# VHH binders against Asparagine synthetase domain-containing protein YML096W: the designs that were tried, part 49

Target 1, 314 residues: Asparagine synthetase domain-containing protein YML096W, of Saccharomyces cerevisiae (q04489r210to523)
Amino acid sequence: YEVTSEIDLNFTSLSEVSKNLYAVLRDSVKKRVESIHPRHIENSPIAVLFSGGIDCSVIVALICEVLQENDYKCGKPVIELLNVSFENPRTGLFPSDTPDRKLSINSAKTLQNLYPNVDIKLVEVDVPYDEYLKWKPFVINLMYPKQTEMDLSIAIAFFFASRGRGFLTSLNGERTPYQRHGIVLFSGLGADELYGGYHKFANKPPHELVEELTRQINNIYDRNLNRDDKVIAHNGVEVRYPFLDEYVIKLSTAEIPINFKVNKLILRKVASQYLKLDGISSEPKRAIQFGAKSAKMTKDGNKHGTDLLKENRN
Key: E = the ipSAE of ESMFold2; O = the ipSAE of OpenDDE; V2 = 0.75 times the mean of E and O plus 0.25 times the DockQ between their complexes.

## First folded at step 22 (VHH; framework vhh_gocatamig_d2)

Design P4 (from N5 with S103P; at its last look DockQ between E and O 0.56; V2 from the best seeds 0.00; counts 0 for: pae E 3.5 > 2)
Fold by OpenDDE, look of step 22:
Structure P4 (fold): chain B 314 residues (1-314), chain A 122 residues (1-122)
Amino acid sequence: as target 1 above (314 residues)
Amino acid sequence: EVQLVESGGGLVQPGGSLTLSCAASGFTFDYYELAWYRQAPGKKRELVAGISRSGYTKYMDSVKGRFTISRDNAKNSVYLQMNSLRAEDTAVYYCARKTPYSPEQYGTFDSWGQGTLVTVSS
C-alpha cells in the first residue's frame, strides 16, 4: 500500500472523505458481524478489545448499528467490552485508577446511552500484580519472536483481555464476576497506523508522515498481527480487524489527504459526524496504547518500550 | 445497604501504636478495593492507604513505613496498623470503598463510615 502525499490545506474534501471512510468502515464491520450472526447471536455475544479510545469506540458503534438493523427475535444483542487494567507497583495505581479504565468507563457509558437497544457490557478485567508475574513468562514465550518491553506490554494486555475474566458493575455499584462469552473479538488495530494515531507522528512533517504511515501499514502483519493473534488465539477466540479490511486500507491510504491523518483527525470526524461520538472524538488520545502501562510495572523505572526483554536466565 | 463501621480510635502518645478496624457489610467485600482516609481539623480529607482486591497496598508518603493497611476477606474487614504515631497523624480516620463503575464518580471512593478519631498527644 502507498500512502498518498496529497495535502488538502483547506480541508475542502474533509466532508466527502469522511463520508467515504464511514461507508467503507461500516461495510467492513457489517461483513464481519454478519459472518458471525445470526447463527451465533444467541449463543455468542460479540466482544471488543476495548480501551475506551476512539478507534475501538467507533468499532463498537458500528457494530451496534449493524445489530440494530438486524431483526433479532431473541432479546437484546450483547456486546462485551473487554477492558484490562493492571496493578502497577511502580505507579501505585490500582486497576480502577488507570487512565484506560477510566476512559473505558466513560466511553462505555456514552455507547450505552447511544445504543439502548444493545446490551453493552463493560467487562473490567483486573489483573493483580502477582498474576501478571505468573503469566509473564508464558506470554513472553507466546509472543516470540517479538522481544521488546513494548511487545510484552501489549501482548500481556491482550492475553488477559482476551481471557475475559473480569467483573461487571451495575448502575447501583454492585460488582459481580463475569467471564467473557464471546468467541469473536473485534480489535481497533490499524486505526493508529492508518490515521496517524501514535504520538510520535504528531510533529512529523507531511513527507515524513507519509513515509512512516506507509511503513506502518505495510508492516502491520509482522509487527502487530502476528504477536496479537498468537496471544489472543491462545484463549480460543478469533479476532476481527475492521480497519484492516482491504477497502478500508485502500481508501485510507490512497484517498485520504495526509493532513487528515494527524492524530486521527479523519476518524474523529467520522465518529462525530456519523456516529454521534462527539464526546469520545474530542478526547485526546492518551499516549498509552492498550496495556502500554504494563511495560513500566517493574520497579526498574528505566525500562524503555524499545528495550529488549532480559532473557530470564533460567 | 452498604455499611462501613470504623473502630479502634483513641488517644495515644507520640511514638505509640494503634490499630484501626473497619467492618464492612452490605456488599461482596472481596470484589472491592478499600482505603483509609483521614481528615484533620481544618484540612482536606486525604488518602492514607489503599488496598486492592488482591492485597496490593499503597500509602501516602508521610505514613510509609509506619502504617500498614490489610484486609481480611473472611471477616469483611480492613485494618490500619499505625505505628510510631506523630502529632500530625491526629485526625478522624475513615474507611472507604472504591467507587465502582460510574460515569460521574469513577476513580473515587464511596460508602464512608462515620469515622474514628485518633488523637496523638503528649
Scores: ipSAE 0.568, ipTM 0.830, lowest interface PAE 0.9, mean pLDDT 89
Fold by ESMFold2, look of step 22:
Structure P4 (fold): chain B 314 residues (1-314), chain A 122 residues (1-122)
Amino acid sequence: as target 1 above (314 residues)
Amino acid sequence: EVQLVESGGGLVQPGGSLTLSCAASGFTFDYYELAWYRQAPGKKRELVAGISRSGYTKYMDSVKGRFTISRDNAKNSVYLQMNSLRAEDTAVYYCARKTPYSPEQYGTFDSWGQGTLVTVSS
């Protein structure tokens, strides 16, 4: 793929481009929901890898729109939002203290208010430090040949999210243990690479941004999908990636002016214009990471995301 | 009904020690992070110590090294061991069940006891 270098200084095409993106993205979600095998439908087959950010929230909203097209005679369709937070011994943060958990709670509430006829369950996957240590070597082995601290932080978060053991919090504040039923997990992966979601891109000249986004989307299968598929398959689930639909990528790379791809401007426009997600946080996520990065859970907090992994067993 | 009942407060001399206890009922204790807060007259309620579900702890700076929070899930209890007490530690101490849910958007899900008075003086 080649990202266009076109610039639309006056934002003249913003409304039309956002309408086209909404349409192809909705179709991508629709075909990925409607292809779920009928034998699974009554068992609440849908979960979402949820960080509370705009990418995941757009996916959830689109799934809800597709589900509302169906005529269910009783009960509500269910969507499970799988959010992970880690105990962090370096900072002393508890899972409840993490910004990503707080963001996820707020985003889930917004979605629940918008779609009262869908049972949107926020599954709070709290990971004790001992569980992180227990599974760290196993996840490192599954990631082969990927070996960076950034790879580990992403993969371990996916591992625990896809395992799906956590808590629901009821209206009266009581927590109940919960095991996901979802066997098809939706992911917002691709949005950062297509729409300039990483903070380091915020002030780059357009030429450099074009080059970087082109590299990111062309490399995404090597860097992200191979790592994540091995880890998620261990937990017996299938992951689907609506942003990586061929028509979504083609439109996003070729037809969206590069200046709409700063801080996900075009995706935020779709969210506000078509999905009523004005209130979702604009805080960027550099990678799919649930809560605080797991690489910063050790008491040696000076590691960089590109540092090679070291064995951490007890 | 969620219930948190503090005990163990009292009058103690500077340099002394005191153990506060909090008995919890009406909820599944080990699903929650717990904390001790305190409030001196005319001051804001402040976090003293917290303990995660797994037993990891955190403390406000002025009590670190002097106070120890612990929990006993079998007894549905959380404790605050207070050593080397100072006059500034005089306050009503409250046990709390923590939640990250915002009071503005969701109302409050935090639960509090009635408190136990600790007075440090000669």
Scores: ipSAE 0.380, ipTM 0.732, lowest interface PAE 3.5, mean pLDDT 81
ESMFold2 (binder alone), look of step 22: mean pLDDT 79; pTM 0.788

Design P5 (from N5 with Y56W; at its last look DockQ between E and O 0.64; V2 from the best seeds 0.00; counts 0 for: pae E 3.0 > 2, unsure alone 63.0 < 65)
Fold by ESMFold2, look of step 22:
Structure P5 (fold): chain B 314 residues (1-314), chain A 122 residues (1-122)
Amino acid sequence: as target 1 above (314 residues)
Amino acid sequence: EVQLVESGGGLVQPGGSLTLSCAASGFTFDYYELAWYRQAPGKKRELVAGISRSGWTKYMDSVKGRFTISRDNAKNSVYLQMNSLRAEDTAVYYCARKTPYSSEQYGTFDSWGQGTLVTVSS
C-alpha cells in the first residue's frame, strides 16, 4: 500500500471523507459479525479487546448497530468488553487506579447508554503481580521471534485480556466473578497505523508522515499480527481486525488526505459525527496503555521498551 | 447490607502505637481492594494506605515506614498498624471498600465505615 501525500489545507473534504470512512468501516464490521457461524451468534460469541479508547469504542458501536439490524429471539445480545489492568509494585498502581481502567469504565457507560438493547458487559480483568510473573516466561515463548520488552508488554496484556477471567461490577459497586463466553475477539489493531495514532508521528512533517505510515501499514500484517495471533489463540479465541479489511485500508491509504491522519483526526470525526461518541472522541489516546503499564512492572524500572528480554536464572 | 466497622482508636502519646481494625460483612471480602483514609478537622479525607486483593500495599508519603496495612480474608478484616505516632496523625480514620467507581471523580459507590478517632497528644 502507498499512503497519499495529498494535503487538504482548509479541511474542506473532512465531512465527505469521514462519511466514506464510516461506510466502509461499517461494512467491515458487518462482514465480520455476520460470518460468525449462526449457531454461535445467539450464545454471546462476541468479545472486544477494550481499552476505552476511540479505536475499540468505534468497533463496539458498529457491532451494536449491526446487531440491532437482527431480531434475536433470545432477548438482548451480549458484547463482552475485555479490559486488563495489572498490579504494579513499582508505581504502586492498583488495577482500579489505572487511567486505562477509568477510561474503560467511562467509555463502557457511554456505550451502554447509547445501546440499551445490547447487553454490554465490561469485564474487568485484574492481574495480580504474581500471576504476571508466573506467566511471563510462557508468553515470551509464545511471542517468538519477537523479543523486546515492548513486545512482551503488549503480548502479556493480550494474553490476560483474551483469557477473559475477571469481574463484572454493578452500578452500586458489587463485583461478580465472570468468565468470558466470547469466542470471536474484535481488535482495534490497525487504527494507529492508518490514522497516525502513535506519539512518534505527532511532530513529523507531511512527507515523513506519509513515509512512516506507509511502512507501518505494510508491516503490520507480517509482524504485529503474527505476535498477537499466537498469544491470543492460546486462549481458544479467534481475533478479527475490522481496520485491516482490504477496503478500509485502500480507502484509508489512498483517499484520506495526510493532514487528516494526525492524532487520528479522521477517526475521531467519524466517532463524533456518525456514532455519537463525542465524549470518547475527545479523550486522550490510550493505544499503548497495555504495553506501557506492563513494561514498567519489574523492579528494574530502568528497562526501556526496546530492551531485549532475558531469562533470569534462579 | 454492606458494613464496615472500625475499632481500635483512642488517645496515645507521641511515639506510641495503635492497631486499627475493620470488620467487614455483607459482601464477598476478597473481591475488593481495601483502604484506610483519615480526615482531620478542616481537611479533606485523604488516603493513608491501600491494599490490593492479592495483598500488595501502598502508603501516603508521611506514613511510610511507620504504618502497615494488612488484610485477613479468612476473618473479613483489614488492619492498620500505626507506630511512631505524631500529633499530625490525629484524625478520624475510615475503613473503605474500593470499587471501580470509587474515586474522587465518581465519588458515589465506595463503601465506608463510621470511623474511629485517633488522638495523638501528650
Scores: ipSAE 0.422, ipTM 0.746, lowest interface PAE 3.0, mean pLDDT 81
Fold by OpenDDE, look of step 22:
Structure P5 (fold): chain B 314 residues (1-314), chain A 122 residues (1-122)
Amino acid sequence: as target 1 above (314 residues)
Amino acid sequence: EVQLVESGGGLVQPGGSLTLSCAASGFTFDYYELAWYRQAPGKKRELVAGISRSGWTKYMDSVKGRFTISRDNAKNSVYLQMNSLRAEDTAVYYCARKTPYSSEQYGTFDSWGQGTLVTVSS
């Protein structure tokens, strides 16, 4: 894929481009939802790896739209939002304290309000530090040949999220243990790569951004999907990636001006204009991919995400 | 009904020790993070110590090394051992249950007891 270097300085095409993106994203989600329902009732509910960010929120909204179009005779369709949070001795944060958890709660509430005909369940996957340590070696093995601290942070978050053991919290604050039922999970992977969601992109000149995004999208299979799929699949679930639909990628790379791919501007536009996600769309992206920051437990200030895992140095 | 009942407060001299207890009822104790808050006259309520479900603890800086929060799930109780008490520790202490949901803010403590007064004075 080649990312276009076209710049629309006046944003004259923003409306049209956002419309087109919405259309292809909707179709992407529809295709993937319909492959589950009604063909495989046993695969209900649908689960989403959910950080509360714009990417996964857009996916949830689109899923809800698709579900609403389908005449479900047997009650409200269920969507499980899988949010993982870690006890982190480094930061001193408990699972309920993490920015990701807080964001997920807020976003879930927004989505619940927007789609009252869908039973949206926020599954709070709380991971004790001891459990983190217990599973860490196993996850390291699963994610091989990836061996960086960042990889571990992401992989282990996906591992626990996809395992889907957590809590539901009612409006009155009552917590109930909950196990994920969905066997098909949706991921927002690809959105950052397509629409410049990473903080490292924010200050890049257009030509550099083009190069970086081109590299990111073309390497996504090797760098991200392989790792993520292995870790998630261990839990006996399938993951689907709406943003990595062929048509979505083609349109996003070739037809969206590069200046619309700064901080996911185009996705935010889609979210606000077509999905009524204004509140979510305006939230600044937190540098944290799906609980990865919360999963970073190393107290050593000298460790970077790009560092190799010590266990793999031997 | 969710209930938290604090006890153990009282008058103590500087340098003294006191143990606060909180008895919880009306919810599954093991499912929640817990905390002690305090509110001094004319000041905002502040987090003193928190304890996770698994027993990890956190403290405000001013009480580190002096206060210890602990929980006994079998007794549905949370405790705050306070050592080396100072005049500035004078406050009403509240036991709190943490929930991700609140009426106005997410990820806040939603339930408190009536509090127990700790007075540190010579």
Scores: ipSAE 0.807, ipTM 0.915, lowest interface PAE 0.5, mean pLDDT 89
ESMFold2 (binder alone), look of step 22: mean pLDDT 78; pTM 0.787

Design P6 (from M1 with M60A; at its last look DockQ between E and O 0.60; V2 from the best seeds 0.00; counts 0 for: pae E 2.1 > 2)
Fold by ESMFold2, look of step 22:
Structure P6 (fold): chain B 314 residues (1-314), chain A 122 residues (1-122)
Amino acid sequence: as target 1 above (314 residues)
Amino acid sequence: EVQLVESGGGLVQPGGSLTLSCAASGFTFDYYELAWYRQAPGKKRELVAGISRSGYTKYADSVKGRFTISRDNAKNSVYLQMNSLRAEDTAVYYCARRTPYSSEQYGTFDSWGQGTLVTVSS
């Protein structure tokens, strides 16, 4: 794929582009919901990797709209929002302190209010540091040949989120243990690469942004999916990636002006205009490993995300 | 109902030691992070120490090295060992069940104990 260098300084195409993006995103989610075996739709929740950010919230909203079109006789459909938070010895943060958890609570409430006929469960996957240490060697083995600290921080967060063991919390603060039941898991992967979501892109000149986004989307299968697929598949889930639908990528790279891909402007516009996610569309984006506070889990604060893991060094 | 009952407060001289206890009931203790907060007259309530479900601890800078938080899940209890006490430690100390579901980042007022007074005075 090749990202267009087109710039629309006056935003004259914003309305048309946002409408077209909404349509292809909706179709992508619809195809991925309707391809679930009918027996599973009636008896199984749909799971979503949920950080509370705009990417996953758009996916949840679109799933809910598709479910409302389909009259499933299982009563109220269930969506499991899988939110992971870690104890972090470097920062001293507990799972309840993490930015992703706080954002996810607010975003889940917004979605629950918008879709009262869908049972949206926020599954709080709290990871004690001793659990992290216990499973760290196992995840390192699963993600081979990927071997950087950044790879580990992402993979371990996906491992625990997809395992889906956590708590539901009632309105009065009471926690009940909960295990994910959904075997189909939706992921917002691709949105950052398509719409300029990473902080390091925020001040790039348009020419450099085009080059970087083109590189990111063309490398996403080798960099992200190979690592993530191994880890997530071990937990017995099938992952769906609505932003990586061929028509979504084609429209996003070829038809969206590059200046709409700063801080996910175009995706935030779709969220506010078509999905009533105005409150969520204003929230800062955080990468899963930083929001879940899995990055730099060791007390060795001088490591970089690109450093090789000790277990993989000769 | 959720109850957190603090005990062990009292009058102590500077440099002395005191152990606070908090007995919890009405909820599954192991599912929560716990904390001690304190409030001196005319000041805002502040975090003194926190303990995670797995036993990891954090402390306010003013008490690091002098105070130790611990929990005993078998007894549904959380403790605060206070050493090298100073006049500035004088406050009502509150045991809390931590939650992210409040307007406050570190807890909800509905999950607090009634407090125990610690007075450090010569």
Scores: ipSAE 0.539, ipTM 0.796, lowest interface PAE 2.1, mean pLDDT 82
Fold by OpenDDE, look of step 22:
Structure P6 (fold): chain B 314 residues (1-314), chain A 122 residues (1-122)
Amino acid sequence: as target 1 above (314 residues)
Amino acid sequence: EVQLVESGGGLVQPGGSLTLSCAASGFTFDYYELAWYRQAPGKKRELVAGISRSGYTKYADSVKGRFTISRDNAKNSVYLQMNSLRAEDTAVYYCARRTPYSSEQYGTFDSWGQGTLVTVSS
């Protein structure tokens, strides 16, 4: 894929481009939802790896739209939002204190309010530090040949999220243990790569951004999917990636001006204009999505995401 | 009904020790994080110590190394062992449960007990 270097300085095409992106994203999600065996749709919820960010929120909204269009005989369709949070001895944060958890709560509420005909469940996957340590070696082995701290941070988050052991909190505040039922998981992977969601991109000149995004999207299969799929598949679930739909990628890379791919501007526009996610769309992206804090859970404050894991240090 | 009942407060000399207890009822104790707060006269209520479901603990800097929070799930109780007490530790101590999540209150604590007074004085 080649990312266009086109710049629309006046944003004259923003409305049109956002419309087109919405269309292809909608179709992507629809295709992936409808490909789920009807028995699974009716009897098993769809799950979403959910950080509360714009990417996964857009996916949830689109799923809800698709579900609302379908006549389900078995009652209210269920979506499980899988949000993982870790105890962090370095920061002293409990799972409930993490920014991602807080964001997920707010975003889930927004989505619940927007789609009352869908049973949206926020599954709070709390990971104690001892459990993190217990599974860490296993995840390290599973994600091989990836060997960086960043890889571990992401992989282990996906591991626990996809395992789906967590809690639900009722409206009255009652917290109950909950095990994920969905066997098809949706991921927002690709959104950052397509629309410049990473903080490191924010200050890049357009030509550098083009190069970086081109590299990111073309390497996503090797860099991300291979790792993520292995870890998630261990839990007996399938992952679907709406942003990595062929048409979505083609449109996004070739037809969206590069200046619309700064901090996911174009995605935020889609979210606000077509999905009524204004509150979510305006939230600044936090540096590390979905478990990035796990990399810094160890007392070793000198670890960088790019560092090799100690176990793999030759 | 969610209830938290603190006990163990009293008068202690500087350098002394005291153990506070909080008995919980009306909810599944194991599923919730708990904390001790304190409020001194004329001051804001402040977090003293917190404990996760798994027993992970955190402390305010002012009490770190002196206070220990623990929980006994079998007894639905949380404790605060206070050592090396100082005059500045004088306050009403409250047991609290993590607030069930809502958009506005998530991250806070609720279900406060009546509190127990700890007075550190010579």
Scores: ipSAE 0.541, ipTM 0.821, lowest interface PAE 1.1, mean pLDDT 89
ESMFold2 (binder alone), look of step 22: mean pLDDT 80; pTM 0.799

Design P7 (from N5 with Y106S T108Y; at its last look DockQ between E and O 0.62; V2 from the best seeds 0.00; counts 0 for: pae E 2.2 > 2)
Fold by ESMFold2, look of step 22:
Structure P7 (fold): chain B 314 residues (1-314), chain A 122 residues (1-122)
Amino acid sequence: as target 1 above (314 residues)
Amino acid sequence: EVQLVESGGGLVQPGGSLTLSCAASGFTFDYYELAWYRQAPGKKRELVAGISRSGYTKYMDSVKGRFTISRDNAKNSVYLQMNSLRAEDTAVYYCARKTPYSSEQSGYFDSWGQGTLVTVSS
């Protein structure tokens, strides 16, 4: 794929481009919902890796729109939003303090209010430090050949999120233990690479942004999916990636002007214009290990994200 | 019916010690993070110490090394051991249950005890 260098200085095409993006994203989500066996849709939830950010919230809203088109016979359909937060002894933060948890609570309420006929459950996956230590060697083995501290911090967050063991919290503040039931899990992976979501890209000149986004989308499977797929699959889920649909990528790279790909402008426009997600559309971008606070979990403090994990393998 | 009942406050000279207790009832104690807050006259309520579900702790800087928070899940109780007390520690101390859906101003607490007064003066 090649990202266009086109610049639309006056934003003349913004409305039409956002309409076209909404249409292909909706088709991508629709294909991935409708390929789920009908028995599973009616009798089990759909799961979503949920950070409360715009990427996953757009996916949830589109799933809800697709579900509302279908005439299901039993009860409300159920969506499980899987949000992970760690006890982090290095930072002293508790799961309740993490940025993704706070954002997820607000975004889930917005989505629940928009779709009262879908049972949207926020699953609060709190990870105690001793659980992190227990599973750390296992996750290191699963993510081979990736073996850096940064790889571990990302993979361990995905492992516990996809395991889906946590709590539901009622409006009265009552917590009950909850285990994910959904076997199909949706992920927002790809949106940052397509629409300029990483902070380090926000101030690049347009020609450098074109080169970087082109490189990222062409390398995404090797860089991200190889590390994460084995970890997520261990928990018995099948992962779907609506942003990585061929038609979504083709439109996003070839037909969206590069200046609409600063801080996900085009995706935020779709969210506000077509999905009523105005309150969420201003979300700042964070990598999962910083949003869940899994980065630099060790109290030792002398490890860096690129340090090798060789003694912890096998 | 969530209840938090603080006790153990009183008058203490500088350098002295007190142990605050909080008896909790009406909820499954093990499912929640807990905290002690304090409020001095004319000041805003501030976090003093927190304790996670697993027993890991955090403290405001001015009390580190002097105060110790602990929990006893079998007794549904939270404690604050306060040593080397200073005049600036004078406040009403509150026990709090933390929840992600709290409707309070801080966004995380849905109940407070009545508080227990600690006065440090010579």
Scores: ipSAE 0.507, ipTM 0.787, lowest interface PAE 2.2, mean pLDDT 82
Fold by OpenDDE, look of step 22:
Structure P7 (fold): chain B 314 residues (1-314), chain A 122 residues (1-122)
Amino acid sequence: as target 1 above (314 residues)
Amino acid sequence: EVQLVESGGGLVQPGGSLTLSCAASGFTFDYYELAWYRQAPGKKRELVAGISRSGYTKYMDSVKGRFTISRDNAKNSVYLQMNSLRAEDTAVYYCARKTPYSSEQSGYFDSWGQGTLVTVSS
């Protein structure tokens, strides 16, 4: 894929481009939802790896739209939002204290309010530090040949999220244990790569951004999918990636001006204009979605995401 | 009904020790994070110590090394061992249940005890 270097300085095409992106994203999600065996749709909820960010929120909204268009005989369709949060001894944060958890709660509420005909469940996957340590070696082995701290941070988050052991909290604050039922998981993977969601991109000149995004999208299969799929598949679930739909990628890379791919501007526009996600769309992206804080859980404050894991240090 | 009942407060001399207890009822104790707060006269309520479901603990800086929060799930109780007490530790101490819902603040506490007064004075 080649990312266009086109710049629309006046944003004259923003409305049109956002419309087109919405259309292809909608179709992507629709295709993936409808491809689920009807028995699974009716009897098993769809799950979403959910950080509360704009990418996964857009996916949830689109799923809800698709579900609303379908006449399900078995009652209110269920979507499980799988949010993982870790105890962090370094920061002193509990699972309930993490920014991702907080964001996920707020975003889930927004989505619940927007789609009352869908049973949206926020599954709070709390991971104690001891459990993190217990599974860490296993995840390290599973994600091989990826060997960085960042890889571990992401992989282990996906591991626990996809395992789906967590809690539900009722409106009155009652917390009950909950096990994920969905066997098809949706991921927002690709959104950052397509629309410049990473903080490191924010200050890049257009030509550098083009190069970086081109690299990101073309390497996503090797860099991300291989790792993520292995870890998630261990839990007996399938992952679907709406942003990595062929048409979505083609449109996004070739037809969206590069200046619309700063901090996911174009996605935010889609979210606000077509999905009524204004509140979510305005939230600044936090550096690492979905488990970013796991990389620095150890007391070793000198670890960087790019560092090799100690266990894999030759 | 969710209930938290603190006990163990009292008058203690500087340098003394005191153990606060909080008995919880009306909810599944193991599913919740817990915390001790304190409020001194004319001051805002502040987090003193928190404890996760698994027993991981956090403390405000001024009490680190002196206070210890612990929980006994079998007894549905949370404790605050306070050592080396100082005059500035004088406050009403509250036990709180933390909900997973967080506002812009670090967590939301939906249930509070009545509080127990700790007075550190010579």
Scores: ipSAE 0.725, ipTM 0.883, lowest interface PAE 0.7, mean pLDDT 90
ESMFold2 (binder alone), look of step 22: mean pLDDT 80; pTM 0.805

